# Designs tried in a protein design chat: VH-VL binders against Cytochrome c-554 (cycF). Part 3

Target 1, 133 residues: Cytochrome c-554 (cycF), of Cereibacter sphaeroides (q3j2p2)
Amino acid sequence: QDARQIERMIEGRHGLMTLMAHELGKLGGMAKEETPYDAEVAGKAASNLSALASVISPELFPKGSAVGEAEDSEALPAIWEKPDDFAQKISGMEEAAAKMQAAAGTDLASLQGAMRDLGAACGSCHETYRQKD

## First folded at step 3 (VH-VL; framework fv_bermekimab)

Design u6 (from b11c with heavy chain T28R)
Fold by ESMFold2-Fast, scan of step 3:
Structure u6 (fold): chain C 133 residues (1-133), chain A 124 residues (1-124), chain B 107 residues (1-107)
Amino acid sequence: as target 1 above (133 residues)
Amino acid sequence: QVQLVESGGGVVQPGRSLRLSCTASGFRFSSYTVHWVRQAPGKGLEWVAAIWYDGSKKYYAESVKGRFTISRDNSKNILFLQMDSLRLEDTAVYYCARGDYIWGSYRSYYFDYWGQGTLVTFSS
Amino acid sequence: DIQMTQSPSSVSASVGDRVTITCRASQGISSYLAWYQQKPGKAPKLLIYAASSLESGVPSRFSGSGSGSDFTLTISSLQPEDFATYYCQQYYSFPLTFGGGTKVEHK
């Protein structure tokens, strides 16, 4: 019952992260000038990323879904020990994604600046709340 | 939260050496390119040097090339500027400043956080 | 090296005024241009990056425009805390270079 709900939530979190990584890969490739900048493609990827980021909330991290408590989970216990800080990290990600959405379709330099902020926000959250290999 | 604090400035004699330090806190120092920027009393800003997040690349202004050496210790969150063969025209407040993030573009070298600065002057 | 020329070197203004500061690059730098505010005895503060992108926490009365070699910083309605020196900076290529600064003074 509850165990099945937790398993589905963990699968859902992994799926969400995979889709976000897909959009971030397109933006990152252009920002690093590994692929040509395309304003329409960048704008669409940023819009998708912002929509995906808006789904992230503490609700996706129910009690019992931490690493060591459930199979395949990489979520550290600190998420439940410091819920206010975790919520602030999520808000930071949403702000950076919104900034990217506003900037990505303007020009390469604007995309690059927004990518700097977005990358930092993603890294900060993972550094504190995700199990490293 | 994010803080950069410079130290090591002072009064020095021409031709001598001085080492500046910048201690970082409140962010993952090892993920950022960091810079030294100076300002002579009553004058404008002058970029001095930069070091890539992992120490692999260093950049210098022509006026200091061969005399100054930038380095970092990511284990201690400290940025250094070793200043050799100091000249009167090196008189300035020296700021450390945060630049590009590891996933950012190599062309996003603007400075979102600055330290308070440390003054380097000459006695004679 | 890319030379950055700011104009004017100083401007006298009153609270509520529209203030315009210009920055010119000696060659094309696309949109790789930042603007900073510096108050006496303080470190500079980032206002704008990528020529027109407003840094988080910076009031909306500040705006940047331009591309290529000519850039403008505008303060739509000057406030008491805006009396300061403003600098542009190109980050198109190394060495990084700053403009000479524009001092916004009372009156």
Scores: ipSAE 0.559, ipTM 0.840, lowest interface PAE 1.8, mean pLDDT 87

Design u7 (from b11c with heavy chain S30R)
Fold by ESMFold2-Fast, scan of step 3:
Structure u7 (fold): chain C 133 residues (1-133), chain A 124 residues (1-124), chain B 107 residues (1-107)
Amino acid sequence: as target 1 above (133 residues)
Amino acid sequence: QVQLVESGGGVVQPGRSLRLSCTASGFTFRSYTVHWVRQAPGKGLEWVAAIWYDGSKKYYAESVKGRFTISRDNSKNILFLQMDSLRLEDTAVYYCARGDYIWGSYRSYYFDYWGQGTLVTFSS
Amino acid sequence: DIQMTQSPSSVSASVGDRVTITCRASQGISSYLAWYQQKPGKAPKLLIYAASSLESGVPSRFSGSGSGSDFTLTISSLQPEDFATYYCQQYYSFPLTFGGGTKVEHK
């Protein structure tokens, strides 16, 4: 609602994304074979990522928190212009994270397949709703 | 909804050329490796060709190498297969299929979405 | 090239039956194997990737197992809509190759 609450929400969004990126980095490193596959590490990272993704909702994007409206925000106005599409992107991310959670602990090939879908879901949301520069 | 729609098939004469197209919608086409897979009437599936998301790498089955050229137009979301020096053994339904996401480093070259196919056949 | 040998070529079954289809690779492919279902006149549909991972929306009566060179697709309780041809596909290396197919038909 007010400037300070919006500022705190933007900080919260950035924190959430940083933690998700940390988990994604572990999964991605293994999927690209840059780090050795470890079933327990992969399973835990996928579980953490799924939990973090479950916090994402339109509630984290209050009116007035877009890029240009609040400092440090990277959220494009399209989030508020196309709320149904934004909700679909969030749903797609949740589904991909659940698929990753089911697959990550099985073997490398399963992790790689799930990472394909998860990476696509993350990229699609960022491409449409995040400022790129 | 993800859709792949093939077109350009038809009846041709041996030795002639034909260009197939596959129009993609409902996903970020430019981020996927895409493939052509064919199926001769009453026979099994045969992988034909693949092109990386950015067009930088192309792969061909030995049976079509030097005769077929795969290409894509990411601005129009279209995949092409230029088929030269056509032979009777190229008779098949040609499917467009979606493969790996972006970099190919995930080794996920299985096909989660397929088009309905376009038939290439020859006059008797 | 990696050759995929699928067996049997056809199997006669009744609704409620347990159906097992096998696929053998000419060399080790780890778990880089997918299974597809194809109905007459239709495009193939992905059922399983990475040998054992069920694709979203595919009924749980379908399961895949195996690694290395020997793989199995199992339909635990065959339904009327499951009468179709099934294909395995390796994606361990190029060229990508498919099995010859197994037709699951009535009785």
Scores: ipSAE 0.560, ipTM 0.846, lowest interface PAE 1.9, mean pLDDT 88

Design u8 (from b11c with heavy chain S31H T33G)
Fold by ESMFold2-Fast, scan of step 3:
Structure u8 (fold): chain C 133 residues (1-133), chain A 124 residues (1-124), chain B 107 residues (1-107)
Amino acid sequence: as target 1 above (133 residues)
Amino acid sequence: QVQLVESGGGVVQPGRSLRLSCTASGFTFSHYGVHWVRQAPGKGLEWVAAIWYDGSKKYYAESVKGRFTISRDNSKNILFLQMDSLRLEDTAVYYCARGDYIWGSYRSYYFDYWGQGTLVTFSS
Amino acid sequence: DIQMTQSPSSVSASVGDRVTITCRASQGISSYLAWYQQKPGKAPKLLIYAASSLESGVPSRFSGSGSGSDFTLTISSLQPEDFATYYCQQYYSFPLTFGGGTKVEHK
């Protein structure tokens, strides 16, 4: 693991999270009824989010990229101490994103139900493996 | 992993008060709205009360309004139902049930996890 | 209050049968409808939410359909463990209300 590879992984993780937040923001806005529900927009956002979530893997978290070990990292050491649990959290998020992709284009109620699961999956992973700001 | 365990039920006298508790484990209790649902022996399900994740909003079925009070202690992961002026019609198994995630505007008031229930019944 | 009417109140069926249960709301509830299964002496178990979305871990033989005021739960090929009482629940508005239940019992 060289320093350049670690720096690129951290930048990649931040970019991935930003794009996921962008798609999640559109779905969340509709689910909270802050913006009108639009099946086509919701379907596209959910599809993009599912694709982005599929990129998340332990590979994006090389040894030496934890908080305190590399600049700008917020990843807790627990990721490397409990790799099987971390992998399960990632799988749970991918499952929730796939469920959202299946539901988002159906109607508002389906979007809202899938958002409940997606929000819980994202929160569970962050609470265990991300440093609080 | 996710568990909800009710306690506090039992045989009670008419007009008495009883406090039910529901202890949550295996999830972040403070992130969920939680509900009480009851079922009279041999009868169907009846929604009783709900409380928001932070305790700020409460809802009651008309049949219990003014007699029952729902509350929660997020530091101890416990949901409560204070039942005053108990009547024979309140005889039921009382379930606590997990409702929506902290983003309550999702309108997802269905129950993915339920406790085992605690029976409230009357003597005689 | 929104009244939820289930029909039939009971249905006799054999393993392998297709079972259909209906639920009617007294007003439009869009798709804010959940289905539960309850076995004797046990707490209810969520099967379907948002009228047609299958809960994780629930077998694909269960399906929900409908919107507005008329909804159905279908079990495409009844299994021995499916003999139970089924309830619909609207969550369109408070107070939350359940249907009266449909008991699926052995022929």
Scores: ipSAE 0.616, ipTM 0.853, lowest interface PAE 1.5, mean pLDDT 88

Design w1 (from b11c with light chain S30Y)
Fold by ESMFold2-Fast, scan of step 3:
Structure w1 (fold): chain C 133 residues (1-133), chain A 124 residues (1-124), chain B 107 residues (1-107)
Amino acid sequence: as target 1 above (133 residues)
Amino acid sequence: QVQLVESGGGVVQPGRSLRLSCTASGFTFSSYTVHWVRQAPGKGLEWVAAIWYDGSKKYYAESVKGRFTISRDNSKNILFLQMDSLRLEDTAVYYCARGDYIWGSYRSYYFDYWGQGTLVTFSS
Amino acid sequence: DIQMTQSPSSVSASVGDRVTITCRASQGIYSYLAWYQQKPGKAPKLLIYAASSLESGVPSRFSGSGSGSDFTLTISSLQPEDFATYYCQQYYSFPLTFGGGTKVEHK
């Protein structure tokens, strides 16, 4: 496998996750009532998150990019051992992000409901496929 | 697949105790607030009790406060309802139900998954 | 405690009818209101949360509206599988409370 292509893919994954975390931070803060709910901000953050989630695919995880195989990677070998399950986890996150996009701009209660589903989908994927801190 | 399965119901005598269990599978049980909801035969739904994801907070309906105790075992994915000093008015199908995700902070205490229920009745 | 009053207690309807049921809270609950469907001998099924948000997998003929203290569940064109009892539930504050239920039955 071309080491430079793997390095760039890992950098790309980290950038994507950082942007998603930024949008999730805004939504989570409002959902937990740590920051005031703002429908326009929530709607934009949810739209951005949905767009970012749409680019997640198994193609972002080429062979040789696992933790221990490439520097800075946190991806567990299970991604390549269980490709069908990993693809299902990605689909679940995309579905949750779409629900958030539909709900976030409506009102606080709607955002909170969608955040419940989104948090669960993210947690399920990380528990199985990401190295813990 | 998400599943909640209740057990422990049966025919009891007034004044006795009974312990209900609800076994969860197909999701991270330790990340959810879970609830007990009951329904008397031919009657409506009545919320009974709730327990936060980590067991730190518990809530009870006034009708059962002091008699019922909710608890959970996150290592075994089991929710419990200890029912003491049972009365005829406690006759119902008892459902366990999944509520808010982690910490209870999203204020989403509606129930997306329910068990099939376990019946508690009284002998005469 | 927040009291939830549903009306009517029962409604007779035919397939294809528009069915509307209402739920009134004894105090303001914003949009913290869910709707459930229950068929005989079965556990309740979530239809709507946050007063108007349709749960995944629930047919679009179901819709919810309202905020504050007055809420409505509408079935735009009743199907054979919709004959059931419907419950509203507030989740604004503990203790959580349900409405008394509305039975949608065959004419």
Scores: ipSAE 0.536, ipTM 0.845, lowest interface PAE 2.0, mean pLDDT 88

Design w10 (from b11c with light chain A50G)
Fold by ESMFold2-Fast, scan of step 3:
Structure w10 (fold): chain C 133 residues (1-133), chain A 124 residues (1-124), chain B 107 residues (1-107)
Amino acid sequence: as target 1 above (133 residues)
Amino acid sequence: QVQLVESGGGVVQPGRSLRLSCTASGFTFSSYTVHWVRQAPGKGLEWVAAIWYDGSKKYYAESVKGRFTISRDNSKNILFLQMDSLRLEDTAVYYCARGDYIWGSYRSYYFDYWGQGTLVTFSS
Amino acid sequence: DIQMTQSPSSVSASVGDRVTITCRASQGISSYLAWYQQKPGKAPKLLIYGASSLESGVPSRFSGSGSGSDFTLTISSLQPEDFATYYCQQYYSFPLTFGGGTKVEHK
């Protein structure tokens, strides 16, 4: 992959993560009861998050896009050293997002249960594969 | 793969002590509230105790208060149940079970993963 | 303590049957209720949390309903692997409490 393609991919990854964080923030606020629960808002946020999570794949991490190899990258070399485990973490995050989509619009208790799993899946992936852990 | 494995059960005498252990793997143990749940032979489930992710809060069923002590070692991913002044009524399979996650969850004290259980029984 | 009462204590059923199990809390617990399946010699398995939300990997023939103090677990078309004991559990407040269990057995 050439340097221009790598730069565009890193920009795309950052944009995707920013949008996911925006949706997650709405769900998290309601789950922590910092924001009043709203079934319609929760359902839409969960649907958006599920769609965004479905875009995550190894394709977004071309060789040469690791931290230290490309500017502004936070991706650890372990992504390319353990591709099967990385794929497993992505799958886990997709499953947690799907569970959230099924539960978020039902009621607060269902949202809180699904948020427990979603938070754990996001944390597990970042802990292993992101520079900031 | 999430796993919880209990050990330390066996045959004991009334009034004696026993310590159960539960070793966790496949998840960040230090981020979860974990529980002990027991089941007497042929009977239903009874919640026994819980310990907060950082060890700061502990909860006990009234039937075991003052006799049982729950603790954890997050550096080794191990949950403990120290059982003192054991009674015949404590005969049961003891399960460790994973509860809520520290990040943004309240009242999610249901159990998504359970160990296989360890039997505590009495000899007369 | 919140007392959880399940009915029936046992039910005889055939493959393909619709099975319903009820659980009643001694006070309002909103939707903080879970359902578990337990087979002989095995640990319980989570089926439903939040009274009505299906746990990942659980077949869609299982469904939960209710809020407040009255709850129902339904198996829409019983399969051979569904013969087991089912438990409800409230997690509205400590101490956590379970229902007495409902055994689903062969006719």
Scores: ipSAE 0.372, ipTM 0.810, lowest interface PAE 3.0, mean pLDDT 87

Design w11 (from b11c with light chain S56Y)
Fold by ESMFold2-Fast, scan of step 3:
Structure w11 (fold): chain C 133 residues (1-133), chain A 124 residues (1-124), chain B 107 residues (1-107)
Amino acid sequence: as target 1 above (133 residues)
Amino acid sequence: QVQLVESGGGVVQPGRSLRLSCTASGFTFSSYTVHWVRQAPGKGLEWVAAIWYDGSKKYYAESVKGRFTISRDNSKNILFLQMDSLRLEDTAVYYCARGDYIWGSYRSYYFDYWGQGTLVTFSS
Amino acid sequence: DIQMTQSPSSVSASVGDRVTITCRASQGISSYLAWYQQKPGKAPKLLIYAASSLEYGVPSRFSGSGSGSDFTLTISSLQPEDFATYYCQQYYSFPLTFGGGTKVEHK
């Protein structure tokens, strides 16, 4: 693919992850009880996170954008070798984000429960498809 | 106030087994990945094992793989390290350490809180 | 495994001195590096994470820098309580590995 197109997509992926981390930071602070629980703030952060997660798709990972193929990429070749499994991991993250959206505005305990599901989904995808080992 | 307290260390004979415990308080234990790190007398730090917040994933240093088993009881806020087939080179102070929040940053395998350590030594 | 090499293994310093400790990774680890302080008979204490982020409650005289494979911990004006052994740790990939330590001792 066009090198400029791949560069923009990698930048887009990084930007998406940064925005998701921002929303996750608010939810995490409340779940850890480091920040006072606020149902409206939690609900808004969870809604934003769910919307951001819905943008994640295999389309964001064009051929030629893997680690070692393009600058600044951490995406492992396994994404293109196991596309069905990668798609399932993305679906799992979207489902966990949706559960968070349903739970975050209810009470602290509900937020904490949904955080466990979301953390597991995010960790599963990163462990398999992002460069670290 | 976050606190981690190790127990179960002592004097053992080579080839025997020992189980270490780490009791956590002052935070939601079930939301954190926790680790065991050891330090031989007068030597540096060596990472030993880690267990995911829900117990679903476990990681081991190659030197202990197949001999040590990490586990946790989230209902009691306790981390365990079952040490089988102990060797002289396992002599160390064993620390439990708090790692990732269930979704800290992508790679947050650093340790913000440590226990006081429990010493494992060998008699001959 | 990613090998972490610290230098020097020891440094003799006086209160008020600027102390620099270096840590080198055997491969690129981005900014996934932490620094710890350990006093005799005590557990390590986190000082810096993500190569340059100061942990809450750690004095501002401590700072970290570097990315990729070369990292530095700096103590801008050594205090009496800073005589200790310092360790770097990479968390780029498992197994997690520590540097061999640098002992900061009195001249």
Scores: ipSAE 0.000, ipTM 0.566, lowest interface PAE 10.7, mean pLDDT 82

Design w12 (from b11c with light chain S56R)
Fold by ESMFold2-Fast, scan of step 3:
Structure w12 (fold): chain C 133 residues (1-133), chain A 124 residues (1-124), chain B 107 residues (1-107)
Amino acid sequence: as target 1 above (133 residues)
Amino acid sequence: QVQLVESGGGVVQPGRSLRLSCTASGFTFSSYTVHWVRQAPGKGLEWVAAIWYDGSKKYYAESVKGRFTISRDNSKNILFLQMDSLRLEDTAVYYCARGDYIWGSYRSYYFDYWGQGTLVTFSS
Amino acid sequence: DIQMTQSPSSVSASVGDRVTITCRASQGISSYLAWYQQKPGKAPKLLIYAASSLERGVPSRFSGSGSGSDFTLTISSLQPEDFATYYCQQYYSFPLTFGGGTKVEHK
């Protein structure tokens, strides 16, 4: 029940998402052909993203950290109402990130295919469990 | 689970029209480019048409251009294929299939999910 | 239009055999090639995208290789459920086009 611990967790979630967005930005830029494809950069970004995705779990969403319950939170109550579905969405993101890790360093077409799956997995989780502004 | 279900196939006379539908569920339909692919009995696969996630771009195989019209209703999660001036050569099972994702074209026009297909054939 | 030539049109094989199917594009398509499996009366199933990337849930005995104009699908140790028709598809440019198919049948 420590409010400070909930605040720290929300800050941690935001930090994790910021780092993931940084790696996704590099992969997305190459996938959209806005930046030149570089196998080493893509491989490293995918590896980093996979590692970051692996720390996402229900533990990052303690009771009392939902939108309206804690400052700066965008997490919808549905996370706690549908724990099995939320866990399934997380699993899907981890699998998409692992697929990206396997594909990103191969060539542009492989990166693009994996990015399609990763983008869809991220979008599916956010649509169900994140507050829209 | 992801599902695509085609309907509207049947027996038709040459020169007539038919409208196929494909109802999508289990994913955000409005985020995907979707396609129609056909297969004549005992023959191979032939890509027919595609429509961009927002309906803004449409693509057709030369064999159907000017006769077929692809459209979608994102509010109802339905893909359509209006088939006019039907020919014996249009005899096939018609599949709807899921293609590329919304965040720009990732050039990922391969099909990870297909419907069961609906048969279009001609009466004697 | 990009023409996809698939060979052989059929191959006779036994369980445990290594099966190789070839697909040739009439022009360079980089790695924008997918492979599908189709069983009688069923819709096709995606096996491989981007020439060599294995689709989720597809057994590791399936592999793809090649780039440019020449591509190969390999089944390292054929299983009973693998007797089917296989198709390649280019997605480098519209119109999208498929190979003519290769039927993997019992020897």
Scores: ipSAE 0.599, ipTM 0.849, lowest interface PAE 1.6, mean pLDDT 87

Design w13 (from b11c with light chain S53Y)
Fold by ESMFold2-Fast, scan of step 3:
Structure w13 (fold): chain C 133 residues (1-133), chain A 124 residues (1-124), chain B 107 residues (1-107)
Amino acid sequence: as target 1 above (133 residues)
Amino acid sequence: QVQLVESGGGVVQPGRSLRLSCTASGFTFSSYTVHWVRQAPGKGLEWVAAIWYDGSKKYYAESVKGRFTISRDNSKNILFLQMDSLRLEDTAVYYCARGDYIWGSYRSYYFDYWGQGTLVTFSS
Amino acid sequence: DIQMTQSPSSVSASVGDRVTITCRASQGISSYLAWYQQKPGKAPKLLIYAASYLESGVPSRFSGSGSGSDFTLTISSLQPEDFATYYCQQYYSFPLTFGGGTKVEHK
């Protein structure tokens, strides 16, 4: 991979994760009852999150884009050392996001259950494959 | 993978004390509300106590209020149940169970992972 | 306290049967209900949460329905590994309460 392609991919990954965090923040606020539950807002946020999660794939992580190999990357080498496990974690996050999309607009209880599942899936992937701050 | 392992059960005499422990691994313990649920031999499930992810809130079943104390050590990933003034009706297998993630609320208290249980029984 | 009443307390069934278990709350609990499976000598396993959402890894033959105070767990085609005791649990308010259990046993 050339340096420009890697740089653009890392920039793209950062943007994707930032947008996902924005949507997750809205859902989390409602799930924690810090903000009033709003079915329309929750449904839209969950739909956006599901769409964003659907573009996550190993293709976003080309060789040479790991932490220490490229500027601004926080991706751990384990991604390339255990590609099958990494792909499985991505699938788990996509499944949790889809469940959230089905649940978020229904009622608060459904949102809270799906948020718990999504939080666990996101945490599991980050704990293994993302550099800690 | 997620694992919860209880210990500290045993045979006790009425009126005595016992402390149960539950060691958690495979997840960020400090992000979850955790619970104790018990089951008397041949009987159904009974929720006993819960402790918020940061230890700030504790909840107890009426049958154990004032006798049992729930606590946690997030630095060691351990949940505790201090059981004082034990009664014959406290005979049960005690399970620790994972409840609400930090982003949940009091209405997300169902249990996706359970320990194997530890038996508390009485000599008479 | 919210009382959870399960019906029946036991059901005799054969492999391939459709099994239906009912749970009734003494007051409205919206969809704040979970279902668990427990095999002898083992801890319970979560099957369904929020009344109708299937937990990951649970076979699609299990389904949950209902809201308010009346809830149903259905096993569409009973398998040998499904002979177990099933519990409902409300999480609408503390104290958390379980149904009395339904034992699904061989005919």
Scores: ipSAE 0.012, ipTM 0.646, lowest interface PAE 8.0, mean pLDDT 84

Design w15 (from b11c with light chain Y91H)
Fold by ESMFold2-Fast, scan of step 3:
Structure w15 (fold): chain C 133 residues (1-133), chain A 124 residues (1-124), chain B 107 residues (1-107)
Amino acid sequence: as target 1 above (133 residues)
Amino acid sequence: QVQLVESGGGVVQPGRSLRLSCTASGFTFSSYTVHWVRQAPGKGLEWVAAIWYDGSKKYYAESVKGRFTISRDNSKNILFLQMDSLRLEDTAVYYCARGDYIWGSYRSYYFDYWGQGTLVTFSS
Amino acid sequence: DIQMTQSPSSVSASVGDRVTITCRASQGISSYLAWYQQKPGKAPKLLIYAASSLESGVPSRFSGSGSGSDFTLTISSLQPEDFATYYCQQHYSFPLTFGGGTKVEHK
């Protein structure tokens, strides 16, 4: 509710996104065949990503934490203007992460297919709800 | 909702040209590779052409190479297929189909959404 | 070009039957095979990709198996809405190629 709690929440969101990007980088590198496919590394990265995605909820976006309202925030006002659509985007990302978790350890082809779904889910959420910069 | 809507089909004379369009909505068109797939009446599916998300790479079936040109306009969410030197064997329903996302680009060449198709046929 | 041979060309079946359709690639394609369902007058619908990955919203009675050059689509218990034509497609390399199709029709 107060300014310090909002600042800590934004810092927490930033940390969460950084960890998710780290796991996505490993999966993406293998999917593009820039890094050799390793089933155990892929499985662990997908498991970590699924766990991190499960933390994303409206609770991480209190009123007053939008871009322009708080320092370092990139969250667009649309999050609070279209809460049902935002919740639907989060659900889509969770479903894609779960599919990746099921697929990543199987083989390269399965990883590549799941990465298509995961990349699309992450991208569509960011395009609508994150400041472009 | 993801939608692909084809247009531009019709009756044409052999040797003439025709341009098909596919209008996309409900997704970020500029992030996907898109394809044309055709089906002759009562026959099976035949892949025709593909264009990378940014237009940088294009692929064609041998049967249409040199006669067909695939292109896209990402600002208007439209995919095109310019068909030159049309032959009777090009008679088919032409489908627009969504391919892979940017990160699933290597060998994720399968189609999760298809348009309803547009018919190209010949009078003689 | 990678040629996809699909068999049988047609199969007569009853509701509740187990139906299997096979697809053979002229060369190794690892697990890069997709399966589609097409009903008369409609566009195809993706069922399976990467040989065994079930597309979202597709019933679990559909399953895919195989690797290398030989692949199978199985419908464990055929339902009324499953009478359709099924196509395999290799998504290993360009040019992309489809099998000839298998029509699943009423006995």
Scores: ipSAE 0.178, ipTM 0.762, lowest interface PAE 4.2, mean pLDDT 87

